# Designs tried in a protein design chat: VH-VL binders against Interferon-induced very large GTPase 1 (GVINP1). Part 23

Target 1, 242 residues: Interferon-induced very large GTPase 1 (GVINP1), of Homo sapiens (Human) (q7z2y8r1479to1720)
Amino acid sequence: DKRLFVLSILGLQSSGKSTVLNALFGLQFTVSAGKCTQGAYMQLLKVEETFTEELGFDFVLAVDTEGLRAPEHSNKSKDRDNELVTFVIGLANLTLINIFGENPSEMQDILQIVVQAFLRMKQVKIFPSCLFVHQNVGEATATDQTMDGRRRLEQKLDEMAAIAAEQEQCLDVTCFSDVIRFDVNTHVYYFAHLWDGNPPMAPPNPRYSHNVQQLKSRILMTATQESRGNIMKISDVKSRVQ
Short names: E, the ipSAE of ESMFold2; O, the ipSAE of OpenDDE; V2, 0.75 times the mean of E and O plus 0.25 times the DockQ between their complexes.

## First folded at step 8 (VH-VL; framework fv_telazorlimab)

Design c4 (from u10 with heavy chain E101Y, light chain L95W; at its last look DockQ between E and O 0.01; V2 from the best seeds 0.00; counts 0 for: pae E 13.9 > 2, placed apart)
Fold by ESMFold2, look of step 8:
Structure c4 (fold): chain C 242 residues (1-242), chain A 121 residues (1-121), chain B 106 residues (1-106)
Amino acid sequence: as target 1 above (242 residues)
Amino acid sequence: QVTLKESGPALVKPTQTLTLTCSFSGFSLSTSGVGVGWIRQPPGKALEWIAHIYWDDDKYYNTALKTRLTISKDTSKNQVVLTMTNMDPVDTATYYCARDYYWGSYAFDIWGQGTLVTVSS
Amino acid sequence: EIVLTQSPATLSLSPGERATLSCRASQSVSYLAWYQQKPGQAPRPWIYDASKRATGIPARFSGSGSGTDYTLTISSLEPEDFAVYYCQQYSSYPWTFGQGTKVEIK
């Protein structure tokens, strides 16, 4: 009767996925050792008992592809990356797409694969949620005081959606919002340079907690909505994974 | 103080290639998020965005003009160069360069004074 | 591409009157700006992000709207406010401008 929320993290290796997981869940969860399945690392996070009733689940399964995306593997198999990304998105209740640093263009190959995977999910009537996490950006963008990379990311996503729609012959798709439910104001999160390891003794960025809490709140809100419709017992997840 | 200034020929013949240079000071295109765009305005008509380039060399072109445009930058000289081939009298306009800060809330926050380019025989 | 249609094309008013300028997008946009332009000058940023005044812009100017319908309001016209105003979307490429609304002295 234990209930499970599946959270997937996608991104290039060394994109700070472990740092995001640690910051998000290191204070609120206990963790188990991870297991690798089909090139994905899975970790079980136990929800503290004080939150289980209001959230509607007892555990979070974090699925992390960072191990498979090692530089030697990424250099050798674009088709394997497509298959893994499609699998991870299809498994998850929520997928976090991690972008490291200030240059979304370095992620263009992965963005193309991600958009293609979501388009394929739409074609088979699977509608997972996603959030974009932009890590180690300038303090101004992390504080939400200036226009952030939302314009550029939205423009890249729309470009990739148009390309994918042409490749898949989906005439009704012209922008990324046609592929999945997406609002650039609520689905994109920015983390400050607090997680840059240099200098290691620098004081924490004072705006770090605000962005972490906003992201946590969105993840938990998504999980609560899924517990009313789609979240499943642990036994059901095992059958779906196989 | 941030300034931009457009330079290039005032008169171009039909079919020739136009080359415009945007020279700027007070900022650098090596700064993350910084970009420079080109906008034109035919006499008495609306503004039209034509191209821009960002600090990471990412480039965008107006779809209607894309096959005729090339944009490039020289970071060491604080310059952005726009080349437009096969000029036609309908391309007669004032050409502006303007700064875009990708992470900021403005579209274009600082504009050059503009340079009028007339295309005629 | 997203077409921006401004109305009216010309707004003839006297100082002290209220001006209302409309900008309608052919599809929803997330980012919209307004510029003021006087003859012989480059456009100047006026309103950004639909409703936020650029640095130094007087409080008599306000922007509002979302989705496809946007408005620039001048609560009480001053002599320096007579100019052409353009809206611009910067949500998707190509970035596009409206055709302008000329605010002139009646």
Scores: ipSAE 0.000, ipTM 0.466, lowest interface PAE 13.9, mean pLDDT 73
Fold by OpenDDE, look of step 8:
Structure c4 (fold): chain C 242 residues (1-242), chain A 121 residues (1-121), chain B 106 residues (1-106)
Amino acid sequence: as target 1 above (242 residues)
Amino acid sequence: QVTLKESGPALVKPTQTLTLTCSFSGFSLSTSGVGVGWIRQPPGKALEWIAHIYWDDDKYYNTALKTRLTISKDTSKNQVVLTMTNMDPVDTATYYCARDYYWGSYAFDIWGQGTLVTVSS
Amino acid sequence: EIVLTQSPATLSLSPGERATLSCRASQSVSYLAWYQQKPGQAPRPWIYDASKRATGIPARFSGSGSGTDYTLTISSLEPEDFAVYYCQQYSSYPWTFGQGTKVEIK
């Protein structure tokens, strides 16, 4: 019975989720414009034998998901999104919440669903981790945007937590950090543009690669920490999915 | 009791902007899952969905009418407002607002009585 | 957009008879509702999620179907059942209605 670390990613449609996963682990999720991923796709990655002891797990299960809140979908698709998000978060040890762009509305679209899902997990004594990946951050205002972005994100998350708490009758929850272990300063990663300029003629942005490496390091650290506590067995996956 | 009521002008001139207000009671648009939509029905014709707004300010529009439509909400007043620009006689219809609750499988469960809007010179 | 085609346009029947109304979608839909409308009144929810009766709807009404084909059935028509029935899909935007089926007294 092998040990498994489950990594999932969530985000709006066309937010670059698959790209991030591919970059992190050399995966081969389909990357295309528009809605290319439907449901959840999983890839099992074998950890080299020399590292299994150090990391504490034998496999990484990477879970890519369809984009959330596709504009063409009805409100009932929101329900589906909620189900998907709940499923994915419940399955994963660590979920990447992918945000693309600077539009506050885009953040709101995903945060409410995500926060609700985490709260539900807490209620059933599932305690996953999460990291936010904010993509498409400009270099010129990166510092200011980062600070403001973090503040805004934290505020929004707290707001959503309060709403979710009310809905779930969780009176002890007042902020997002009450829902899940979270520090806006350490759990949010800002990514540069993938390309240096305008595709298709633009070269890859080296900063993007650096950002990916930073995130990867954090993921592995998190995975190691998780493995020390309650490592999931492959045989447990079925039970968790149910 | 949940109620919705449409209000606005009964007569609009061509090219003018129509503003309709849906006032509701018995529920709040701050409640998660709650939405309010607008539907119109020309005399003797079928229903047509126009626009929809949710508690989280998510908005959806009829594709053909999108460029002419703006939907907004005032949660504190329990109102949803629809604006439609460049009105034409073809837009003459009874306009309804209706409640939607997207949790589960419900569609429009409560409707207003509708307000007739005539576009004429 | 998804086009819903209802048939027949008019259904003339007598009380006590069985009525079968069809709604066909140009594309597969997952969520379909039926509304009843009487003259001078707003539409009323009748069936939602293809087969679930709205509150207060008599058991003689039933909805069925999946994919592109949906049916509203009235097992035995009552005088109050004569009205126009609209189907609506709310699977994808834009939401769309059928053109309606008028159930009238023969």
Scores: ipSAE 0.014, ipTM 0.534, lowest interface PAE 9.1, mean pLDDT 87
ESMFold2 (binder alone), look of step 8: mean pLDDT 93; pTM 0.943

Design c5 (from u10 with heavy chain E101R, light chain L95Y; at its last look DockQ between E and O 0.44; V2 from the best seeds 0.00; counts 0 for: pae E 11.4 > 2)
Fold by ESMFold2, look of step 8:
Structure c5 (fold): chain C 242 residues (1-242), chain A 121 residues (1-121), chain B 106 residues (1-106)
Amino acid sequence: as target 1 above (242 residues)
Amino acid sequence: QVTLKESGPALVKPTQTLTLTCSFSGFSLSTSGVGVGWIRQPPGKALEWIAHIYWDDDKYYNTALKTRLTISKDTSKNQVVLTMTNMDPVDTATYYCARDRYWGSYAFDIWGQGTLVTVSS
Amino acid sequence: EIVLTQSPATLSLSPGERATLSCRASQSVSYLAWYQQKPGQAPRPWIYDASKRATGIPARFSGSGSGTDYTLTISSLEPEDFAVYYCQQYSSYPYTFGQGTKVEIK
C-alpha cells in the first residue's frame, strides 16, 4: 500500500522547524493536519505523485518537538527531555538536530542529551541516522569558510560520546562515529540566521543556497536508502505508536 | 597587526614552578572561535603541543603533562598564562604561544617568537 | 594519542627539483596542517585543512591526502624552501606533531 519515511526535527525551540520544512519540502509535498502524541507534534506530508517512483516512499512523517530545555524553574526538565528525545529518535528513520547560534551553553546541553539518546539506541540495537543543522545567530563574513564550525562540533560530539560511554562502561565507544554513522563533512550543515524569514527570499550568499540544496539532497538520499529495507508502511507506524 | 609575545624567566631551578605569559594584540580572546595554545620545542627536537584555552574558557592539556599544567586567561589584559609545576631539566625548551581559530578549520595561524626556558640547578 | 610519522627524515635536493614529503597518522584524522621552520625561528603556518595554503604561501606548495596518509609537495624548489617541515593533526586531543622532514641542499 503506502510507504512512510519518518523524519524527526529536534531543537530547543520549534520555530526553526517551519523554516527548514518550507525551504526543503515546499511545493513537493501536500501538508496534512498534524496530531500530537507523547508530547511530540506530528505532520503527515504527502509526496507529490511525480516524485514517489524516484524516492521509493509515498509519505513523510515529520515529528517536531517543543524546546528540549524546560524553563529554569522545573526540577523535571532534563528527565522529560531525555524521554522525549529517546522516543523521537526511536521512531525516526532520520533525525535532524537543530542548533541555533554559537551559544556554548545551548550547544553543549542539546548535544549531551542527543548523544546519550543515540548511545541508548545503540545499546538496544537501533541505528537511526542523523544530520546536524546549525543555524548561526550572528553575522556573515567576507568568505563562507569562516562560518564553518565543523571542527568545534566534531570535538564536542566526541567529548560527549566519551563521557556517555564512560557512564555506560562501554569499551567500544571512544568517539561519536562509534555511536552512529557520522562524517562531519556530510552530516553537518551550517546556515546564516538570515533564513528565519519567509522563503523564497534569495540568501545573501550563493553558498547558503547551495547548503540548503545539499541538505535536501542528503535527506532524500537517506530516505531512498531506508526505503530499501527499513521503511515502514503506515499500518506498521500505527501499531508502533500505540 | 596581530602579534603574540611570550614572557617569563629564562632560567628555572628543578622543582620550581614556571609561569609564562602570552601577551597579544590585534585580536581579542572574547571573539567567538578564538583560542591561544602553547607549544614547546626542546633544543634540536620536534614540536610538542602543551595546552589550549578558548574564548569560552574551554581548556585542553597534553595528557602526559596534565597534572603539572594550569592555563588561564585575562581577556581584559589580552593575556594567557601558563603555569607548569615541578620543573625538570627535560623541560628545557623554547616555549611558543600561538593563536588558534575554530571557525574555518584553521590551525595555529599566528605564532609568537618563543622564549627559551632552561631548567638547571 | 595519534602518532604522526613523517618520511623521509631528510630530503636532499637541488633547487628546481620536486619535493614530496609524507605524513602518516596512526589513526584517521579530519584536520591536518603543515608548518615550515628555519633555524632560530618560530614555526610558520604553511598548509591547513590538509590542502589549503596559508596566506602568502606560494602556489608551488600543495597539500593532499585524507584519513591516515598526507603529502606536502613542492613542485619546484626555490632557495628559500630549504627548511624543516612539520605536520600536525588537530582533530583530537592531545594535538600532535610529526618529527619533521628536513629539506636540505644536495
Scores: ipSAE 0.261, ipTM 0.664, lowest interface PAE 4.5, mean pLDDT 76
Fold by OpenDDE, look of step 8:
Structure c5 (fold): chain C 242 residues (1-242), chain A 121 residues (1-121), chain B 106 residues (1-106)
Amino acid sequence: as target 1 above (242 residues)
Amino acid sequence: QVTLKESGPALVKPTQTLTLTCSFSGFSLSTSGVGVGWIRQPPGKALEWIAHIYWDDDKYYNTALKTRLTISKDTSKNQVVLTMTNMDPVDTATYYCARDRYWGSYAFDIWGQGTLVTVSS
Amino acid sequence: EIVLTQSPATLSLSPGERATLSCRASQSVSYLAWYQQKPGQAPRPWIYDASKRATGIPARFSGSGSGTDYTLTISSLEPEDFAVYYCQQYSSYPYTFGQGTKVEIK
């Protein structure tokens, strides 16, 4: 029975989720402009034997999901998104919350759903981790945007946590960090644009690659930490899915 | 400022087709997450959702009225058109169009003033 | 479709009193809104996502609830608060409204 680290990613449709996963692990999730991920796709990655002892797991299960609020859905349903998010978060040791752009309204809905899902997990004594990936961050204002962005994100998360707590009658929850282990300074990654300019003429942005490496490092660190605790076995995945 | 305005006939004969137009300003139906819905309210009665159209031309209809309804958009004109066939006196109501922000927290955050449609012979 | 049942149908109260309006869903919903409507006017968004006040809505209004049970509370009624309040679910299509609760002056 092999040890498994489950990594999932959530975000709005066309927010670059699959691209991030592919970049992280050299995966083959669909990233074409004309085709979006439907449902949830999983890829099992074998950890090299030389690293299994250090990492504490034998496989990584990468879970790519359809975008939230996907325009291609024949039946738009907020409840469906909630179910999907809950399922994906429940399945994973670590979930990447992918945010694209700076539109507060789009962000708010995602955050609400995500926070609610984490709170639900807490209630059933599931304690997953999360990292936020905020893409489409401009270079010129990166520092200020990062500081302000973090503050705003934290505030919003806390707000959503309070709301969720009230809804779920969790009186001991007042902020997002009460829901899950979270530090806005260490759990939020800002990504540059994938391209330096406008495709197809634009070259790849080297900063993107750097950002990916940073995120990857964090993911592996998190995975290692998780493995020291209650690491999932392949056999356990089935039970979690149910 | 976001505004919506309903226009169409005030009087429709039974069995005829009602065509209502929602003209809006201050937003675009090309914007992702934006939709426009129609809601009606018979005099002294409750609100009833009729139909929705989104930026991506995805359409939704009231189940009971579906066979009679067609919703369409002209993004360039900032208009949404609702057609309802085989009108009956029971369909007499004030008809509202309202903006839906799918990505937002509001189902309908901005409403038109409504237009009264009376179905009578 | 999800049926929303509001209660009471009519709530007669005096200014300064607390008003409690109920909206029950036939099945669990995650997204619920409240609208206020006054005679001769279009509905106005009042509460969204169960507990969030729309822009400009006074603090005396609060929304709560989850699953199938939702509540709109007015802590202390003001004269301008007397109106019909509708709940609406937008968790799934078809969107549906409650039958409304009329808050009237006693």
Scores: ipSAE 0.042, ipTM 0.609, lowest interface PAE 4.3, mean pLDDT 87
ESMFold2 (binder alone), look of step 8: mean pLDDT 93; pTM 0.941
ESMFold2, look of step 10: ipSAE 0.006; ipTM 0.492
ESMFold2 (binder alone), look of step 10: mean pLDDT 93; pTM 0.942
OpenDDE, look of step 10: ipSAE 0.041; ipTM 0.601

Design c6 (from u10 with light chain S30R L95W; at its last look DockQ between E and O 0.02; V2 from the best seeds 0.00; counts 0 for: pae E 17.4 > 2, placed apart)
Fold by ESMFold2, look of step 8:
Structure c6 (fold): chain C 242 residues (1-242), chain A 121 residues (1-121), chain B 106 residues (1-106)
Amino acid sequence: as target 1 above (242 residues)
Amino acid sequence: QVTLKESGPALVKPTQTLTLTCSFSGFSLSTSGVGVGWIRQPPGKALEWIAHIYWDDDKYYNTALKTRLTISKDTSKNQVVLTMTNMDPVDTATYYCARDEYWGSYAFDIWGQGTLVTVSS
Amino acid sequence: EIVLTQSPATLSLSPGERATLSCRASQSVRYLAWYQQKPGQAPRPWIYDASKRATGIPARFSGSGSGTDYTLTISSLEPEDFAVYYCQQYSSYPWTFGQGTKVEIK
């Protein structure tokens, strides 16, 4: 069987996710028709043969969700979204968490869902990786802002992990790095605006292309590491889906 | 060829600390998804999972034994070390180390030959 | 902690007969494996993911089941199949093994 790397993208802003997907994969892959199942949009990407030996897999399955809401147990729609995120993370080798702008309430909602999903995966010996992509961050003080943003994100993740661990009775988990492998300095990527100004008169922002290449390099490095760990066959991925 | 080998003392006195080393070849704990676990089997009895450690230093312990166990790895030497404090005659068992390859859907795909540890005298 | 109960404890059969080994979990599990062990040897991987044969395992072995009830079937026993078989769940920590079913020659 052909080897498959599964990449999931989660977030509240589907247009931003599509732009990142196209930028990441438009140059090196042939794209098959996508399909939707259980509220997740799936798209098969064939790796060009010149890269197959370097990467150790033949296909990438990109899994994207359309719109997420905060999980609330009293709302059936939000319970379904929570189940969808758990399914998408459980399917993936690597999950990208897409955060658009600097809305603290929106960030907390996404982080709460993600941390609980990863904790559930840890309990059943499924060890997906994650990277955070924080789009549309102001560039005026990007260095200081990104450092503060990293510390704030790490604090929030640790708080959510501690809460989730108590709820799931996993008392030996006290921070997010206890749930999955995470280093806030290497697993968080900040993206500038796509355009430098307002379209159509604005040129493309060259910072965005650089951010894409940084993320692409990290994704490929993660995929190479997963290939050495024997990336799952398509049949094995099916067996991990409920 | 992938191999694992357990080493350590065959005889331990009650209350002493047992230290076991798993030396392996043909794979690396720097590889994503790879782990090494420890399993023991008292003479004539069933298998009991004890602990294991993954490539990213995540560690898991049998709940009943957790306060007595420490697992660590040395990736450069291809070794995993298990220590168990306050040994008791009930801990007499054959101790195995085994590879856990998460991405391959196996629990433990390759086992060492085991080492018998007797707690007495 | 998830308890696995295997039955029967001992299965006495002749070569050529069909063997059916049961493994029941105290809670639903997603990932279950079977191992074969002979005296003085380490366990050997036999079945993984409930139904998939490990490398080199003969087609006469088949695994089935889901949720809490799992079965290992040997369609026609060969002399080399007389051993102890353990089931093991790897869905949640702590990982646990069943107590074993000994398949012995009658």
Scores: ipSAE 0.000, ipTM 0.417, lowest interface PAE 17.4, mean pLDDT 73
Fold by OpenDDE, look of step 8:
Structure c6 (fold): chain C 242 residues (1-242), chain A 121 residues (1-121), chain B 106 residues (1-106)
Amino acid sequence: as target 1 above (242 residues)
Amino acid sequence: QVTLKESGPALVKPTQTLTLTCSFSGFSLSTSGVGVGWIRQPPGKALEWIAHIYWDDDKYYNTALKTRLTISKDTSKNQVVLTMTNMDPVDTATYYCARDEYWGSYAFDIWGQGTLVTVSS
Amino acid sequence: EIVLTQSPATLSLSPGERATLSCRASQSVRYLAWYQQKPGQAPRPWIYDASKRATGIPARFSGSGSGTDYTLTISSLEPEDFAVYYCQQYSSYPWTFGQGTKVEIK
């Protein structure tokens, strides 16, 4: 019975989720500008034997997901998104919440679903970890903009938490940190543009690569930590999926 | 009953490394949401947060002291260990370990009695 | 880091009087705790999440505030209430404490 670390990623359609996963682990998820991922796709990555002792797990299960808020703005689509997000968050040790761009409305929608899912996990005493990846952050005002960005994100998360709490009748939850352990300064990663300029002629942005390495380091650290506490077995995956 | 107790040397020479152990009972660092932190208090002065470790081995450090600090846990022994390098007389203080429960009272709800560490030649 | 400034440094009052302690943060914080400390003892949790009393804390104590301004109020001081009170933020790392307010008997 092998040990698993489950990493999942959530985000809006065409937000670059698969690109991030591919960059992190050399995976081969389909990257397209359109709706290419349906449901959840999983890849099992074998950890090299030399690292299994140090990391405390044998495999990484990477879970790529369908983009949320697909053009079908129907109530049905929202329900599906909620189910998918809840499933993915429940399955994962660590979930990457991918945010692309600065569209407040779109961001709000995804955050609401995500926060609600985490709240549901809390109710059943599941305590997953999460990291936010905010992509397409401009270089010009990096420090100030990031600080403001963090504040805004935190505020939005708190708002969503309050809403979710009301909906779920959780009176003890008033902010996002009541739902899940979260520090906006340590759990949010800002990514530069993938390209230095306008594709297709633009070269890759070295900063993006650096950002990926930073995130990867954090993920591995988290994985190592998880393995010391409550490592998932392959046999447990079936039970969680049900 | 939840208890924490600090142990370590009462006297440390300048430039030496301080190692403190927090032994606790009544709870486990295998429990989700549980954390243990270190706080110090120089004589007659205010409290200062030093470091924190959670059940998932997530670690946080005082920014000013970060380069000198290492926090670790042994869940099987119900212990948290703090190491601080390059001690200076200014580091003379009572050192406390305390528990926080993230899903309950996200504050230090139970404290050890503290151990006085004097840095002197 | 977030700096917490407590005021006043010392509050001299008589039993039965109302005490108002202030804690101001250099930045907005959401999670603030108060601790009571008596001489020779470890701090004791008093208020958490700005307004929630710790277990066993009398109703005469109340915490309030939001953003950058927080207050601990003792409606009517009892002899056992004379101590040093510290505020702490745990909204963001590094966690920080105020410098303390000493409530002493007049």
Scores: ipSAE 0.000, ipTM 0.514, lowest interface PAE 10.5, mean pLDDT 87
ESMFold2 (binder alone), look of step 8: mean pLDDT 93; pTM 0.942

